VHH binders against Coatomer subunit epsilon (cope). Designs and how they scored, part 10

Target 1, 300 residues: Coatomer subunit epsilon (cope), of Dictyostelium discoideum (Social amoeba) (q55fu2)
Amino acid sequence: MSDDILFESKNYFYLGNYQSTINEINKKSRQIIEKSLKAESDYFLYRCYIAQGNYDLVLQETKNNRGSGEDPTIAGLQLLASYLSKPDENREGTLITITQWISDGVVKFNYHLQVIIATIYFNEQLYDEALQILNNCDHIEGLSMLIQIFLKIDRLDLAQKAYDTMKKIIDPDATPALLSLAWINIYNGEEKLKSALSSFEEMAERYGPTPLLLNGQAVCAIGMKRFEKAESLLLESIEKNPKNSDTLANLINCYINMKKPNEIIQRFINQLKTLSPKHDWTSAVNEAEALFEVSKSRFN
Short names: E, the ipSAE of ESMFold2; O, the ipSAE of OpenDDE; V2, 0.75 times the mean of E and O plus 0.25 times the DockQ between their complexes.

## First folded at step 1 (VHH)

Design q9 (framework vhh_6qgx_2)
Fold by ESMFold2-Fast, scan of step 1:
Structure q9 (fold): chain B 300 residues (1-300), chain A 123 residues (1-123)
Amino acid sequence: as target 1 above (300 residues)
Amino acid sequence: QVQLVESGGGLVQAGGSLRLSCAASGRTFSSYAMAWFRRAPGKEREFVAAISWSGGSTFYTDSVKGRFTISRDHAKNTVSLQMNSLRPEDTAVYYCAAKEYLPTGYFEDYDYWGQGTRVTVSA
C-alpha cells in the first residue's frame, strides 16, 4: 500500500472544497518531508488560496521567486493570482507572458504550469489554445480540464476518450473520475441524468456540498425539468459563494423556465455581467435579454 | 420605505475593538443580503464584509479576514460588524448596504445604503 499522502486532500480539492483541502494538508504536515511532495503540497495550498480569492497572500508568500527561470510552477501561480485579481487590466500582459513561456520551452514538461495556463485560456474562452496546451496530457488535473473543455465545445466523443485515458492512471473511486463520469452522463442525455444527479449527491454527502457539486446537481435537475429543486440548490450555492458566475447563469436559466418576472431575471443578468464580463452568453441569458426588450418596448 | 441607520463608530487606539450596528426600519429585510463597505479619506469605496439573506454565509475582504466578524439578528432586523485588532488603515466611514437575496463584494449591486458611521483608529 504505497498510498499518496495527498490523496484525500486532492479529492477535496477536485470537488471545490478548498478549506477541507487546506485542513487535510495541515493534518498531514509532519509526513510531508520529501522535497517533491512538499512542492506538490505547496501547489495545492496556493491553488486553494487563489480559489478563495486570497490573491495577495499568494503573491506575498511567493515574492522571492523572480520568474519562470527560478521556479516555473511558482511563476505560474503568481501569474494566475495576478490575472484573477484584475483580469481586465492584466489580460494582455498575462497572454504575452504565456506566449513567451511557451516559446522558451518552460511549459512542455511542467504539468502544473500547463493546468494554470489552460485555466487562464479557459477563463478567456480561448478553448483551442487551452486544448493545445493540454494536448496528449497524461496527468489527472489536465485530463479533468480536457474533459470539461470537450464537453463545453460539444465533443462528447473526445471527452469519453479523455475519460478512458484517466481510468488507466487513476483509482476509479477517486473524485476526478467520479466527477468526470457525472459530467459525461449529463451530456449523454436524459436517460443518464438520474445517475449523474445521484453521483453528485453522493459526493456532496461524503465531501461536503460545494458550489461545484451544487451546480452539478442543479444542471441535472434543470435537465429533468425539476426547476424548484434546481432553484433550491442554486440558492444554497449562492449562499456559499455569491461570486460564482455558473450559479448565476444556471439560476437565470431556472427562473426563465419558471416564468419569473423580468425584473428579477434582469437583476441576475446585471449581476452576472458585473461578475463575469467574459461569460459566454448562454441561450438562457440571450433569451432573457430578448424577453426584457420585448416587454420594455411594448410599454414604452 | 427602506431606511438603514448605522451606529457604533468612534475613536479607538490601534489594537482596540469597535462594534458597528445597522438598524433597518420601515420594513423587514428577511429576503435581503446585508453588507458593510468603507471609504477612507481620498480613497474609493471598498467591500468589507457581507452576510447572506438567510444569515448562513459570511464573506470578508482579505485585509479584515480573521479580525472582523459580521452577524445578523433577523428578529431585531439588525446587522453588526465586530471589529477587533484595529489598525490605522481601518480608518474610514463605514456604510451599511442591502440588496435582494445575493450578497456580493460590488457596491454597485446594492440598492439601499445608510449614511455612514465614522471610525478613526489612532496610532
Scores: ipSAE 0.000, ipTM 0.097, lowest interface PAE 22.3, mean pLDDT 82

Design z1 (framework vhh_7z1x_3)
Fold by ESMFold2-Fast, scan of step 1:
Structure z1 (fold): chain B 300 residues (1-300), chain A 127 residues (1-127)
Amino acid sequence: as target 1 above (300 residues)
Amino acid sequence: QVQLVETGGGLVQPGGSLRLSCTASGFTFSSYSMNWVRQAPGKGLEWLSGISGSGGSTSYADSVKGRFTISRDNAKNTLYLQMNSLQPDDTAVYFCARDRTYEIWGSGYKTTEFDYWGQGTQVTVSS
């Protein structure tokens, strides 16, 4: 009964169910006639293809757009796809392009482009730059990213403030609000972990289990020291997407705490290094190596 | 030319104490607010404490308030963190960082941007 044709598609998207997002948009293709609605639909379709690793598809489908002067949102999606296809090779050129777009005033009133740029900055661990692009945002995706960035830099106070802003825009029971609260609750400590776990489980029941939701459940289980439960959830996540770096990092953490054989831990570390050589694995690798050294010193 | 060097980390028993030091060079130390930040295994950066350039104002994260004390000796270009009643969850790499504060959100909330960091010193709280 929602008058937003993309309502269901957006719910799947926010929870990381990219294939269901694509399927829902395709089912409603005959209703997606209005130019602005078609543009929003294309944005979510291309974001799904990028999330699935189908970078070449996005670049091929958008090849007729000749830069930010024609369609800045499409230009941003092209930049994101190109960047993620070869991050180390394309980093310098990507950051130069972003700086130019900011200077040209292309970014200020385009919230989709703001989200795309913030995503690239987040991947590069340029958190302050990402926060500045999203400063004073009042759109759902931007607020969700602000919460994620604030949690990443251990500013729970700012994450809660961004969540309070989100509650003024959407129902607290809406999918982005439930997801944001669940992540905030993880950082609020052990009493809130059970609430966060229940929220992730309920969302998985309604929209299907995704790597994102399974990782959320697993992080709660790890915090509660339920390592066997966490392992089960993370193995299910690997089966759905074996290239998910968060799943591998969480599984390494889980196996370290379970005191699994070093050969098993090292295999997953090597897999994580292959998928993310320089980013988002340093803590997991250092923790595994530190535990390994402690184990060696105890046993001669 | 800015350099920050932390010392004083190590292995300590639960309930024990450690004092960390950070020696600064290459800038006018007394003109900058200084901070202690830590990174626990498998977690992000956690800001712990800040001290104004003069030493007249201090602030602490709730997790360490009452247990940790920040101080500085501007004559020696040295920042200190006195850590008491250490717990296993205090196990982390501890960093000294120079402050560059800006306002995010336009609402009075501030995020501390750090210009320069030390190399970090490992603190392990275990029996």
Scores: ipSAE 0.000, ipTM 0.127, lowest interface PAE 12.2, mean pLDDT 81

Design z10 (framework vhh_7z1x_3)
Fold by ESMFold2-Fast, scan of step 1:
Structure z10 (fold): chain B 300 residues (1-300), chain A 125 residues (1-125)
Amino acid sequence: as target 1 above (300 residues)
Amino acid sequence: QVQLVETGGGLVQPGGSLRLSCTASGFTFSDYSMNWVRQAPGKGLEWLSGISSSGGSTSYADSVKGRFTISRDNAKNTLYLQMNSLQPDDTAVYFCARGKYIQLSPWSGEYMDVWGQGTQVTVSS
């Protein structure tokens, strides 16, 4: 209700504008006095640093979070930063640590930690585990993540139900609700692609173009067979974050459909394999497979 | 690790028959329901048939009911689709897919989490 000092910061964050989130929090630093508000502010600041690839900053700033006085949310942020800095090296240790935290009961009543763990599981394509962590979720970030997971596993019906739950706790015109509906509309297919595109464009105009919003627009453009438009959007996204796995995936799909030289396509496939070793790229090379993957998202 | 491989596709004349196989590896096949799904040229996915983990229950789409028969051999980790009375409209890539059940509060349901690469079936004179 306007009383939330972090309201505008959260809106920037939900749309992937991490620098504006940091700037807005810093602008209001003198008003962030309460311990709980400071903790929530630190959560969003560290999430932004992680999203920007500044893992070492998070680890350095939180180095004293150790022993019997350890903050579980900060420990989760440290784990996420460490995992994303070297996924192959840190995977086994990360998953062991998560299993221990679940067993110790520290996860059940900490929704920020639930989102962090679900993010790691999602990155590892452990969708069942991510869903289990988000079970009975009634918080905005968790519901947004449930919708993304349900769409990923081709359960549009469950994504719609999660969105209906979200509408009970926030206004349908609120940023997380607009974003969730836009993704659901993409998975509903061509009749709603124009509506989804318009929604992403309006959000980008209000909160600035981000890799998240540029990817949303590009996926709509690909679905509409506007590959040159999609390429332009995806190249802009690469300039903002060259290590964004979704942008690389969408660019590969775009270039396959445009029948670009294999050398160019393989360059981006190799880059994506380095960033997401668990991602299967063999299916994305085939034009028929690319069409099948788009169709599969509509199957329930 | 986890893989499904379809075989048995090919060219067949209208009124003919084909038997598709799907070999599973990397998981306990007998713990999962299995499905057959197809995609005709320029069209979306169409679910055709499902079979329970034990093979005791089967279901079919109206478009194939009475012509297609789903079966499984859990000892061989293999799913089958017997296709009879084939028509030109049956031309499609045929996929086998593993059924997964998720129980979540307040939601529950089945989804398909593992898919084969597909096998082409062409019905033409």
Scores: ipSAE 0.000, ipTM 0.295, lowest interface PAE 12.2, mean pLDDT 83

Design z11 (framework vhh_7z1x_3)
Fold by ESMFold2-Fast, scan of step 1:
Structure z11 (fold): chain B 300 residues (1-300), chain A 122 residues (1-122)
Amino acid sequence: as target 1 above (300 residues)
Amino acid sequence: QVQLVETGGGLVQPGGSLRLSCTASGFTFSSYAMNWVRQAPGKGLEWLSGISYSGGSTSYADSVKGRFTISRDNAKNTLYLQMNSLQPDDTAVYFCAKEGYTRFTSDYLDYWGQGTQVTVSS
């Protein structure tokens, strides 16, 4: 809300504008005095640093969070930073730690920790585990993540129910609700696709174009068969973050539809596999590889 | 996309043993509790046994307790039912069933296999 000191910071955060989130929190630092508000601002700051790939800063700043006085939310942020810094190396240890925290009851009423754990599960493509953790999460971030997971597993009906739950907690015009509806609308035919595109464009105009919002616009453009527009949006997204796996996956899909040379498509596939071998692009990657093999076979 | 396929059924004599298997695909098997249910000729569905997602907790119907053992191999996406001391009244089609996501699903057991026939006869 306007009375919430972190209102605009949260809007930037939900739309993937992490630098503006940090800048807004810092601008209001003199107003962030209450212990609970300071803890909430630190949570968003650390999430932003992690999203920017600055894992070492988070680990260094939180190094004293140990022992019997350990803050579970900060421990979760440390685990997320450690996991994302070296996913292949830290995978087994991370999953063991999560299982222990669940067993200890640490996770049950900590919405931020639930979101952190679900993020790790999502990155591992453990969608059912992520849904189980988020089952009773009536927090805005948890509901947003539930919607994204339901859309990923092709359960539009469940995404709609989660969105209906979200509308009981926040106004439909609030940023997380607008974003969630835009993603849901992508699945509801061409007229809703145009509405989704307009929504992503309006959010980008107000809060700045981010890889998240540019990808949203690009997915709408692809669905509308506007591949040249999608390419333009995705190239802008690459300029902002060349390591964004969603951008690479969407660009591969775009280039397949544009019938670009298989050698170019395969270069992007290899780049995507190198950057994020466990992230959510398997269908696009498998389709591109299958298309390459079919093209080679028929050419012969 | 969700599929559950039961195997291992057949004809056995009274006092014999069978091991049923259920191979799961299309969902993260290790995240869901699994159940065995049967339907005998001329009778309704009878719940037999359940196992938690981790395998750490099991439960059994009185009719099979001490004779049947439920287990799972999460690495193989496979559910098992070891059936010992089989009796003629154990003759039924045996189904494996997945528990639903209770907050958002209307049915507690949301996916079922096609079943495997077990006949206990001389």
Scores: ipSAE 0.000, ipTM 0.218, lowest interface PAE 10.3, mean pLDDT 83

Design z12 (framework vhh_7z1x_3)
Fold by ESMFold2-Fast, scan of step 1:
Structure z12 (fold): chain B 300 residues (1-300), chain A 121 residues (1-121)
Amino acid sequence: as target 1 above (300 residues)
Amino acid sequence: QVQLVETGGGLVQPGGSLRLSCTASGFTFSRYSMNWVRQAPGKGLEWLSGISGSGGSTSYADSVKGRFTISRDNAKNTLYLQMNSLQPDDTAVYFCARELYDSFGTPIDYWGQGTQVTVSS
């Protein structure tokens, strides 16, 4: 949107370029005066810190958000940071807290909190619960997550409907719209793979290459049987974030298709299991993971 | 106990028509979105059509759009699929399926036993 001060910051954020998001918000700090705009700015700053693994920073900066006057969005960010810092240890308490918030009605009118909760549910593979939280949403991040989930469960018609809703409320050149169309094009198959690849390459050129965008390019390359190119992209992604489970999963898929020795494949499987002890775990924040499973089924 | 029972399947000639029924029991039928899904021999599951709890919204897969019509009678707890212009590749086991909630697009939580539809000769 042309009148949205955070428009470019959000574009970087949706493509996984968290440092550029932080830099853009800081550059415009003097224009971020209104209470609601400050709250939205803080939301994206804290989401970036969480995405970078800086959980303690978020918890420290928000330590005074407690008691009867607590901000539900900030409470959600604290919950997300705490959960991601130690998922196995904090799982039960996190899910209990979410259930209580839903019962108390604090989630109903807070779309940022809806996205946070859906992200936790997705990470726990609670897709039914994530869909219920996001049902009938008309906000950009929620629609992006719906598209991701619908593609994962092989409901292209619902993904397309959600994308059509997104197009009505967002600039078609905004990054969530471009990203969603690229994923849908991958799902639509062979003739659209080149278009999807070009879209991911263009986004990487304009907003910087991120693990998310490199994974998108790699999935396209795998679909086109360009395994050496996919490997190169995935190795670049590992260099940027060695803890990205989508990158490891896509690399395993790539190496299986290249018919690499089982010893090499097993090494990466063991690495993925170390990062995600659940053998069927999937990431909540990356559409490449949903499409990796679809591609694995169709491009064995 | 949730139960979904499909009937109306059978052998039909190409170009013919069949109407499938699914009788539901054990839950408030009008509060759930319902679906028809099929599985052809040696193939995976293919979603065909969905209908909202009230019947006010319907959706169809491209492969059946214009040929199949989904409907429901909430007073009789019954879901229908009217199948016209049947083709040999419509041969499949047809399943009635309930979504987890009345919000369209939620995962399927209950399936019927299926009814065989064979289109040949």
Scores: ipSAE 0.000, ipTM 0.141, lowest interface PAE 16.1, mean pLDDT 82

Design z13 (framework vhh_7z1x_3; at its last look DockQ between E and O 0.02; V2 from the best seeds 0.00; counts 0 for: pae E 17.8 > 2, placed apart)
Fold by ESMFold2-Fast, scan of step 1:
Structure z13 (fold): chain B 300 residues (1-300), chain A 127 residues (1-127)
Amino acid sequence: as target 1 above (300 residues)
Amino acid sequence: QVQLVETGGGLVQPGGSLRLSCTASGFTFSSYAMNWVRQAPGKGLEWLSGISGSGGSTSYADSVKGRFTISRDNAKNTLYLQMNSLQPDDTAVYFCARSPEYTYIGSFRDTYYMDVWGQGTQVTVSS
C-alpha cells in the first residue's frame, strides 16, 4: 500500500466519492511525478469530473489531443464526456467511433479504454458488446464491471466466478472486493442480506455516504421490508445527485412495494424517462423489481 | 420446471427450407446464450449455431454457414433456426441447448458443457 500513492484515491473512486478522490489526488500532487503515475492520476481526475457532470472541463483540458493515435485513453475520456453531455444527439457517432477504434486495434491492450467503452455500452444496454470488450480481463475496474453486468443480466454464477478471479488479484478486504461481495450477497438470500447491509454501512462510515453506497443500503432495506428506511436513504441519495438513474429506479421499486398512489410513482417514472428518453422506462423499473424479487424469493 | 421444447421438424425435399422453433420456460431466457446442435443417425453431436442472450452476436459452423440463420425473440421466450438449401446429409435430430455462459458456444468441444437440452425434433431430408 505504501508504494501506491493513489491507493486511497482509488478507494474513494471505487465507492463513488468523486470529490474526495479529487481532493486526495490534489493533496498528493507533489508526489505524482513519474509519467505513468501522472497519466493514471489524470485518468481518475477526468473520470471524477465526468461523474460530476463537468463534461466541458474535460473536453477543454484535453482539446490538444487529436484522437486515439496520440493518446487513446484521453481520446476515450473525450468520447465519454461528449457522449454523456448529450447522449441522444451523440449516440450514433459515439458507437461508430468505438467500432473504428476496435477495428484499429487500439482497444485490445488498453484497459482504461476498455472500461470507458464498456461503460458506454452498459449505458446503452449493449451487454454483449460490453462483455466482449471485457473478455478475459484481469484488471480490477474491468472485473468490477463484469460483476455488475452479470448481476444485471441475472447471472449470479458468472458474477461469483468473476469475483473469485478478483480475489486472486486483490485482498478480499479491499474496497472493490467488499463492494462486489456486498452486491453478490444481496442475491444470495436473507442471512447474507444482513452482511451486505453491514458492509455498505461500514464503507459509508469510513469513506462517506455516496449515492452508490446509499443505494446499496436501500436495496438491503427493501429486501428486509424496511421500506421507510429505504425511502429515507434513497431521498438522501437524490439530494446528493438528482440525476442518478439507479436511485430513481430503486425509489420507484420501493414505492410500488409500499403501494403508494400511482400519481407519486408516475412522477418518478417520468423523471427517469427524461434522463434516458431513448430507453424504455419499464426496463429500468423491471430491473429494480427483479433485484428485489430475487432477494424476496429467499426470505422465510 | 426448466424446459426447452423444439417444434417444426419433419420431412422436406432436398433444396427445401424448414424453420425450427424452441420454446423456453422456467428461467430468464434473455439471460442465456442459446445453441442449435444436431445428431445424425450413427454419428455424434455436431454444434451448428449459437446466439448471445441479447441476440446481438451469432456464430455458425462452417457446414451450415450461409444456409442456416439463428435468431431469437426474447419477448416470446423462443429461439429459431431458419434452414435453407437442405441436403440429405442434414437429416438428423435437432436439439435446442442452453449455454452456461452468456455468450454462445463457438466450438464443438464446448458443446459438451451445455447445461439444459431439449428432447430434440427430427428433420428428414429425402426425395
Scores: ipSAE 0.275, ipTM 0.695, lowest interface PAE 4.3, mean pLDDT 86
Fold by ESMFold2, look of step 2:
Structure z13 (fold): chain B 300 residues (1-300), chain A 127 residues (1-127)
Amino acid sequence: as target 1 above (300 residues)
Amino acid sequence: QVQLVETGGGLVQPGGSLRLSCTASGFTFSSYAMNWVRQAPGKGLEWLSGISGSGGSTSYADSVKGRFTISRDNAKNTLYLQMNSLQPDDTAVYFCARSPEYTYIGSFRDTYYMDVWGQGTQVTVSS
C-alpha cells in the first residue's frame, strides 16, 4: 500500500521505537541508494542515535560536514547532539548559533532544521520561540509538535486549526496524525479519554509499547481515575527508560492520588529534579513539596 | 522507473501567457519538493521556483516574482508553472526537477540537490 520505502520506519520513529526504526532502515538498506532517499534515512538514523543518548557517535560520524558543501540539516543534528550531551554548558552557545542560523536564512525553508531548533527551544521551555519557528511549517512532524505546544499553552483553537491543516496534507493513518488526535482527545477529557486510550493501545500493539505510548495510556488512565492501571503502565515505562521525565512526573501524580507513603513519592520527586530541573511537572512538584512540609508541621 | 515529463512549451508573443505541466511517475510525488529551472541559449541553469511536497510553501527567483506561479496537484502527480507577461529574455528550455523535502524553496538553489530532471520543454517568446 505505501510507496514510501521509509513509511514504516518513520511511523516507528514518531512513536519513539528507535531500535525498530534503525532495524527497518537497515533491512531496506540495499533499496536506499538514491541520494535524496539516503539523506532522508540518514536524518532519521541520526535522530535515533540522539534519542538513544549516542551523541558522540553522531558527532564523530558527521565530523566532515564543513565548508561550502555543508548540509544545514546535518549541522542541525550536530548542534542537537552537542546541546543534549551537556545542556547547561552548551545552552548559551547553542541559542546564539540558532539565532545566527535564523538570521542567515538557512532555517526558513528547511523543515528538518525547523524541527531540530523547535526541539531545543521546547527543551528550554521557550515555547513562543518554538511556535515562531514552526508557524508556517507544512511538514507532518512540525505540525505534530505545533499541536502539542498549543495544547500545552491552553490554545485548543490553534491546535485544532493545525490538526485540520495536517489532515489535508497527510495520510490520517500516519502515526503523527493518530498521536495528534489522541492528544486533542486527552485535552477534551471525559468520554474522549476512552478514544485516546484505545488509539494509544492500538499503536502500541502495532508498533511496540514505547515510553511515549505507555505515558499516553497512563495519562488517559489517570484522567479516568484508573490509578492502578496507570501505575502498571508507568512502571513498564520506567523499565524501558528510567530517565524519561514525563514518566516520573506521571508516576508522582499517580502515587499522590493513590496516597502512597510520602517518603516514596519524595524519592521520585528528587529523581525528577535531578533529571530535569525545569520540567513543567517539576514546578508543580515543588509546590506540592511546600504544601507537604506545611501539612507535616501541623501534626507535630 | 522514476520519471518527470514536461509539456506545454511553445511559441508565444511578448506579453503572452503559457502554462507548463510536469507529470511525475515512479515515486511518491507528495514526498518531494519540486522545482522549475530554465536554461537560456548560451547561458547556465537558472533556478526559478520551488514548492514544498504539500504545496503549502513556495519560493521564487527575483527574475520571475509576480509573473510566474508554481503549483502542484498531488492527486494527479502533476507540477505546474503559470507564466504571465512573458518577454523575449524568458526564451529558454524549462525543466522540472525534484529535490529532497528539506531543499524545497530555494534555500540552497543548488542543482546538486536535484536528483531527477525532466527532458525539458522549449519556450520561445518572439515577435
Scores: ipSAE 0.000, ipTM 0.191, lowest interface PAE 17.8, mean pLDDT 83
Fold by OpenDDE, look of step 2:
Parts: structure tokens; C-alpha cells; sequence
Structure z13 (fold): chain B 300 residues (1-300), chain A 127 residues (1-127)
């Protein structure tokens, strides 16, 4: 195991186990003395809070403890929290701020800020902008995000290259590498779905199930036409986090395949739209809705 | 109501010194980075200096670096600009301006993004 004091915390973070991340950071707080380490720990801590939807907490805590405007990373976190608290209302201002930061060069060589900005871009489906921010990154979280973006835009070749870069930096058996490979394998075809599923299952067994891992498993299951299994996994994910948009999107997909009643599917569609109106699965939802309309027309 | 009010401007001789003050009201002053901006006759706005909410970080334009010092007293909701070695080309209206929330002072030199402005105070440097 790495002598990195934050190794376990980061590992949990990559898995989407944000509470465990927080707990580990707190557990090791007395060992976190060095300023840079403290900054990193704070970064992950606040990222966890944000992931948990505790936006106000982040905003208040950062204002109280560090003031305003002294640390671009903190500013980034504040921006992220603010944006996510009201994405529609804060979209324009957020993007303007990002543009300015980029122009001013404050984003350059700040990996944390890069990830934050890329996250915002990703959420807004500004994939080219996100890729530009993460261009030539040599940090794990950025590479992970690159892989995700490449997969999203159907550039498996580039995802693979990013993964290859990742393997030069970390052990292929490290959590980020395992996750990345599993994600890539989901897109590599039916023959690789089993491998991906196994990877997610193993991680879930080792570290505990998370919405991230459960969704990974569910997507594999759906690809394998194991819809009942997918349903079970996704329902478990919902129990862990009922506001996870990926879970809802995948469940909608699953239920469509299962030919569940339209009323049930529509309920989840409505939830997803309420939760994340700009979610990249909106296209899938629209397709589903279109199908429903066609079906209705056949019976009229 | 959110407000900024500048004071301390006046006429000074070349080489002289002046201290500007900006009093904030209507918002949590310490939560915002603050700036000094000036506008000379016939010229555009020029960012001079910025300071973080806590006052722990400061930034300066090259034109005033070494001569001007920005500071703040959060207890008094007041921003300061100590101007030393003043020159005729420093003649301008000086404004205090608030940076938007959650901004980094090093990144927001563009006056376009400043969301609250004072009325300004005239500084004239002349023999």
C-alpha cells in the first residue's frame, strides 16, 4: 500500500464511497499536518460534500475557514457547489467565470481546478471544452474523467489511449485503473461485458457497493439482457442514493427493456427530469417518451 | 442595499501620498474579494489592485506595484488603498469594486465582472 496518507480516502472517493472518504480523512486528520496535504485532504473532503449534495455546507465552510478569493481550488469548489445547487440559474454565470479563469491562466497546472471545470462542462454536455481542459493531463482523476468523456462521445480509441497513459502512472490493479478498464470494456462489446461485470462485482465485494459500482454492474447486466439482475442492482442503488441520476436513467432503460407499464416508467422519467433536466440521458428519455406516444397512438 | 462609498481623494503634489478608503454596506464584506480600479480622463477603466476576502492575498497591476498597497479592515467593512510616490499620470477617478462571489482575486482583473461599484473619488496629482 502506498505510503500516501490519503490513499485510502482517495480510493473510497474513486469508488463513490464519499462517506467513507470523509471518515477516513477525519480519522487521519492528526497526521495531515503538511500544508499541501491539508489542501488535498480539504479538496477531497469538499468534493465529497458536494457529491452528497451538501452544497451550502461547502459554501459556508469555505467562506468561514479560508475566506474568499485566496485559493483558486477553493474558488473552484465554491463554484461547483454553487453551480450544482442551481444548475439552470447559475449556468451562465458559471461558464463565464470558467472562461475567465481559463483566460487568466489560473486553470493551468491546477489539476483540481481542471477536474472541477471539466465536471461542470461534462454536466453541460460541453465535451470538447472538457477535453480541452484536461488535455495532456497526467493526473489520475483527470485521466479518469478523460476516459469517461471519450466513452461518452464514442471515442473508444481515445479512451484506450488515456487508459494506457493511466497505466504508466498507476498500477493496473489500482482502483482508478480497474474502473477505467471496466468502463472501457462496457463499450468493447458483448464479450467484454462479463469482464466488466466481474470487475465491478469484485470492487463492490472488496470495498462495499456504491451507486457508481452498482450502476456499472447494472449496465453490464442490461447489456447481457439480464434485466432482472439489473433491476435489483439499480433498486439497491436507489436505496443508497435516491438522487443519483445515473441510477434513474439506467432504471428507465431497464424497465423499457422489461416492458414495464408505461406509468411506472413515466414516474421515473419525471423524477429524472426533476433531478437532472440536463442529464445526458435526456435523449434516452425522449426516445422512451416517443415510444410511449407511438404506443398510445396504436391503441387509439 | 449593497453599496460602496469611496473617500480620501484629493489634490496632491508629485511624489506625494494619499490614502483612499472604501466603505461597504449591505453585504458580508469579508466574503468578497475587493478591487481598486481607476479611470483617467479619456481613458478606459484600469484595474489596479485586488485583495481577498480575508485580506491574506493581494494582487497588483504592474503600473502600481511597489507604490500602492491594498488592505482591508473587515471589522470596519472598509477597503483601503495606500498610494505612495504619486505621479501626474495617476490622476484619475478611483473606484472600489466588488468581485463576484466565489472568485479568485488573481483571475478577475477584468472590470466587466465586478458586480458592485462605488461612485468613485477623484485623485489629482499636479504640481
Amino acid sequence: as target 1 above (300 residues)
Amino acid sequence: QVQLVETGGGLVQPGGSLRLSCTASGFTFSSYAMNWVRQAPGKGLEWLSGISGSGGSTSYADSVKGRFTISRDNAKNTLYLQMNSLQPDDTAVYFCARSPEYTYIGSFRDTYYMDVWGQGTQVTVSS
Scores: ipSAE 0.377, ipTM 0.739, lowest interface PAE 1.1, mean pLDDT 90
ESMFold2 (binder alone), look of step 2: mean pLDDT 88; pTM 0.901

Design z14 (framework vhh_7z1x_3)
Fold by ESMFold2-Fast, scan of step 1:
Parts: structure tokens; sequence; C-alpha cells
Structure z14 (fold): chain B 300 residues (1-300), chain A 124 residues (1-124)
């Protein structure tokens, strides 16, 4: 028996299986009575709705929260949903709001709000700002995000240190630790790349294949120059979520390496540009940059 | 070897302005947050302002908020502090300090390298 009622829900969430997370939380709704547990449950539930693109649902369900003074975590979720619904329109207001919350001290000891803010900064490619918010974090989701940011900025040494910190607070065989190690191993030589692929495959078998895990496998396959395998995995990923920008970025990288006709490649570039106008097309053709796009998907 | 050199200090009248500069060498300047700290005569060190590695995020002590502006030029390895509406209480030696943390722009006063300081005197 797990003492954490949300244990399995969190495992699905960390692996990008948002529907299973929602279903598991709803299944255990009668056990989620304690105020703090209900708040944590709502956090993961609303993060899943946001990940699925259901921004209006989150805003409607939280409409009675009037800002950070009432519930700062819910205010953060409202901000994230609003930002992701119209990033270009809401960017300036979102960043001003974040700056105000940091100044007011509402962020410093709220790790869920830290993750939400770091997610927005990561989406804006404000990596140093995201790292500052996650500075000295000891919570699992923050450490996972810190690892992905360090990998994005080519600091494998710092990613490894964050992973070492994670191992001190959770079992190395726990889902967040397995996932973090798999991401690190993608950049740590050919033998570890094979280990990363096996790890993503085992997680997909246990918790179901998700766009996140399929993209992880595909990035490994691309690194091994197994482009046909990568294509198959990415096409399965697009069937599960056609709006996943990481899948499109990785597929473009795969097709360029396979020397597909420019017409086909340009079609996918146009699709990715529509979904992620800030995406650097140069980064989509670089094997190292494929992890950046996959990591962005996980951060929501 | 890490070196931080502050310039731009001097004598200024109350209500005046000064711009301090700090030139950095011996480390990847663009990878670290930078800070300004001062020490008034007979007092301890006071943290004033911090800036992230990219310059996108800044933070200020209440004593200088609205009057001082921190900025950086990563191409020139230079940190700046624009000081406006100076008061006699701003008289101090001003130091630039490298954060021990990558990308850090706000620190609980933990710095691994400091400049030698530049004197700012505000008096009539």
Amino acid sequence: as target 1 above (300 residues)
Amino acid sequence: QVQLVETGGGLVQPGGSLRLSCTASGFTFSSYGMNWVRQAPGKGLEWLSGISSSGGSTSYADSVKGRFTISRDNAKNTLYLQMNSLQPDDTAVYFCAKDTRLYGFESPRYFDYWGQGTQVTVSS
C-alpha cells in the first residue's frame, strides 16, 4: 500500500500520459479529502487539462480565484492556461505578472508556482530566468525540469549533479529518476544512448506509449542513425497528439537525414511554424536540439 | 584568473547621478549572474542589485529600488549600475561580485569573486 494516494497519478503525469492521470485522480476522488491532498490533486488535474490544450476548462473551473492573494498555485495555473492559449498576445502581460509575483515573495516557497513560472520561461527560451526560479530546488518536478534546461544549454555536468540530488530523495528506479537518466544518457556516448532507448521502451511498456516516450525513443533512434525506426515512432506519436510540436520537429530532423524531398520537409516546417512560431528551424535539423523540442513538450 | 574591475566612482552632489562599470575577465561572463554590493563607512556589506546571465531578469534591494538600474553587455564583458537621485546615505565603496551559481541574478550574498571596489561619495 502506498501512503501517497497520488503516487500512480504522478507516475502517469511524469511520463506525459495526461488522460490516465485524470482518470486515476477521478477514480480516487473519494480518498482525496485532506485539504493539502485536494490542492495537490487539483494542481495535477489542471496541469493535465492544460497539457491537453483545454485552457478554457481550467479558466472556467478556477474563475472564483481572484489572484495570487487567494491561491497562488491556482493563480499560476490560470496564468499558464491564459499564456498558452495566446502566447504572442499574452506574453508581455504574463512576464510582467511573473516579475510582480517574484517581487512580492509569493514564488520563493511555492514549488508548484516555481515549476509553472519556469515552464513559461522555458517556452520563451528564457533559460537563465528558469534556472534562477529553480535555484537550489529539492522537489522532484523542479529537479526534472532543471535537468532538461541544463541539457538544453549543454551543461551535462550540471544535469548530472541535479540527477545525483534527485537520487538522494527518490529511488533510482522511480519513474522521474528513470526518465531523467534516460534524457542524460542521450548525450553521454553511444553505449549510454542504447541504454536510454531501452529505458524509454521499458517505461512505455509499463505505463503505455505517450508522445513524450515515443519522442524519447525516436531521438535515441536518430542518434543511432536508425531513421526508419525513428519515423515509425514519430508517426505513432503524431497519431496520439497531432499538435505535438516536438514530434513535428523530430520528424523534420528525421526526414532531412533521410533526404526526403524538400516539398515534404517544407510542409512539416510550415505545420511546426503554425504550432510554434518561436521555433528555431536550424535547431530542428540538429540531433542535439531534438531533445530541446522533446523537453518542451514535457514542460507543457 | 578571474578579475573584476570597477570604474565610474567619484564625488557627486545630492540628487546627482553616476554610472558604474565593472569589466570582467577570466571566466565566461555570459554564463553567470552578476551583483552590485556596497559597504558604507563603518557598516557591513549591503547587497544592492543582481542581474541574470542574459540580462533578462533583475532584482533590487528596497533601499535602491526605483533609483538604481543594473544592466550588462555580454559582448563587452561589462556590468553597469546606473545610479540616479543619489543621497548622502549612498556614500560607500561599490563592488561588483560574481554569483557562485550559474545564471543567478539574486543571491543571499554568496559570491566567489569580488572587484576591488570603487568609491562613491555623495556630499555637497
Scores: ipSAE 0.000, ipTM 0.134, lowest interface PAE 17.6, mean pLDDT 81

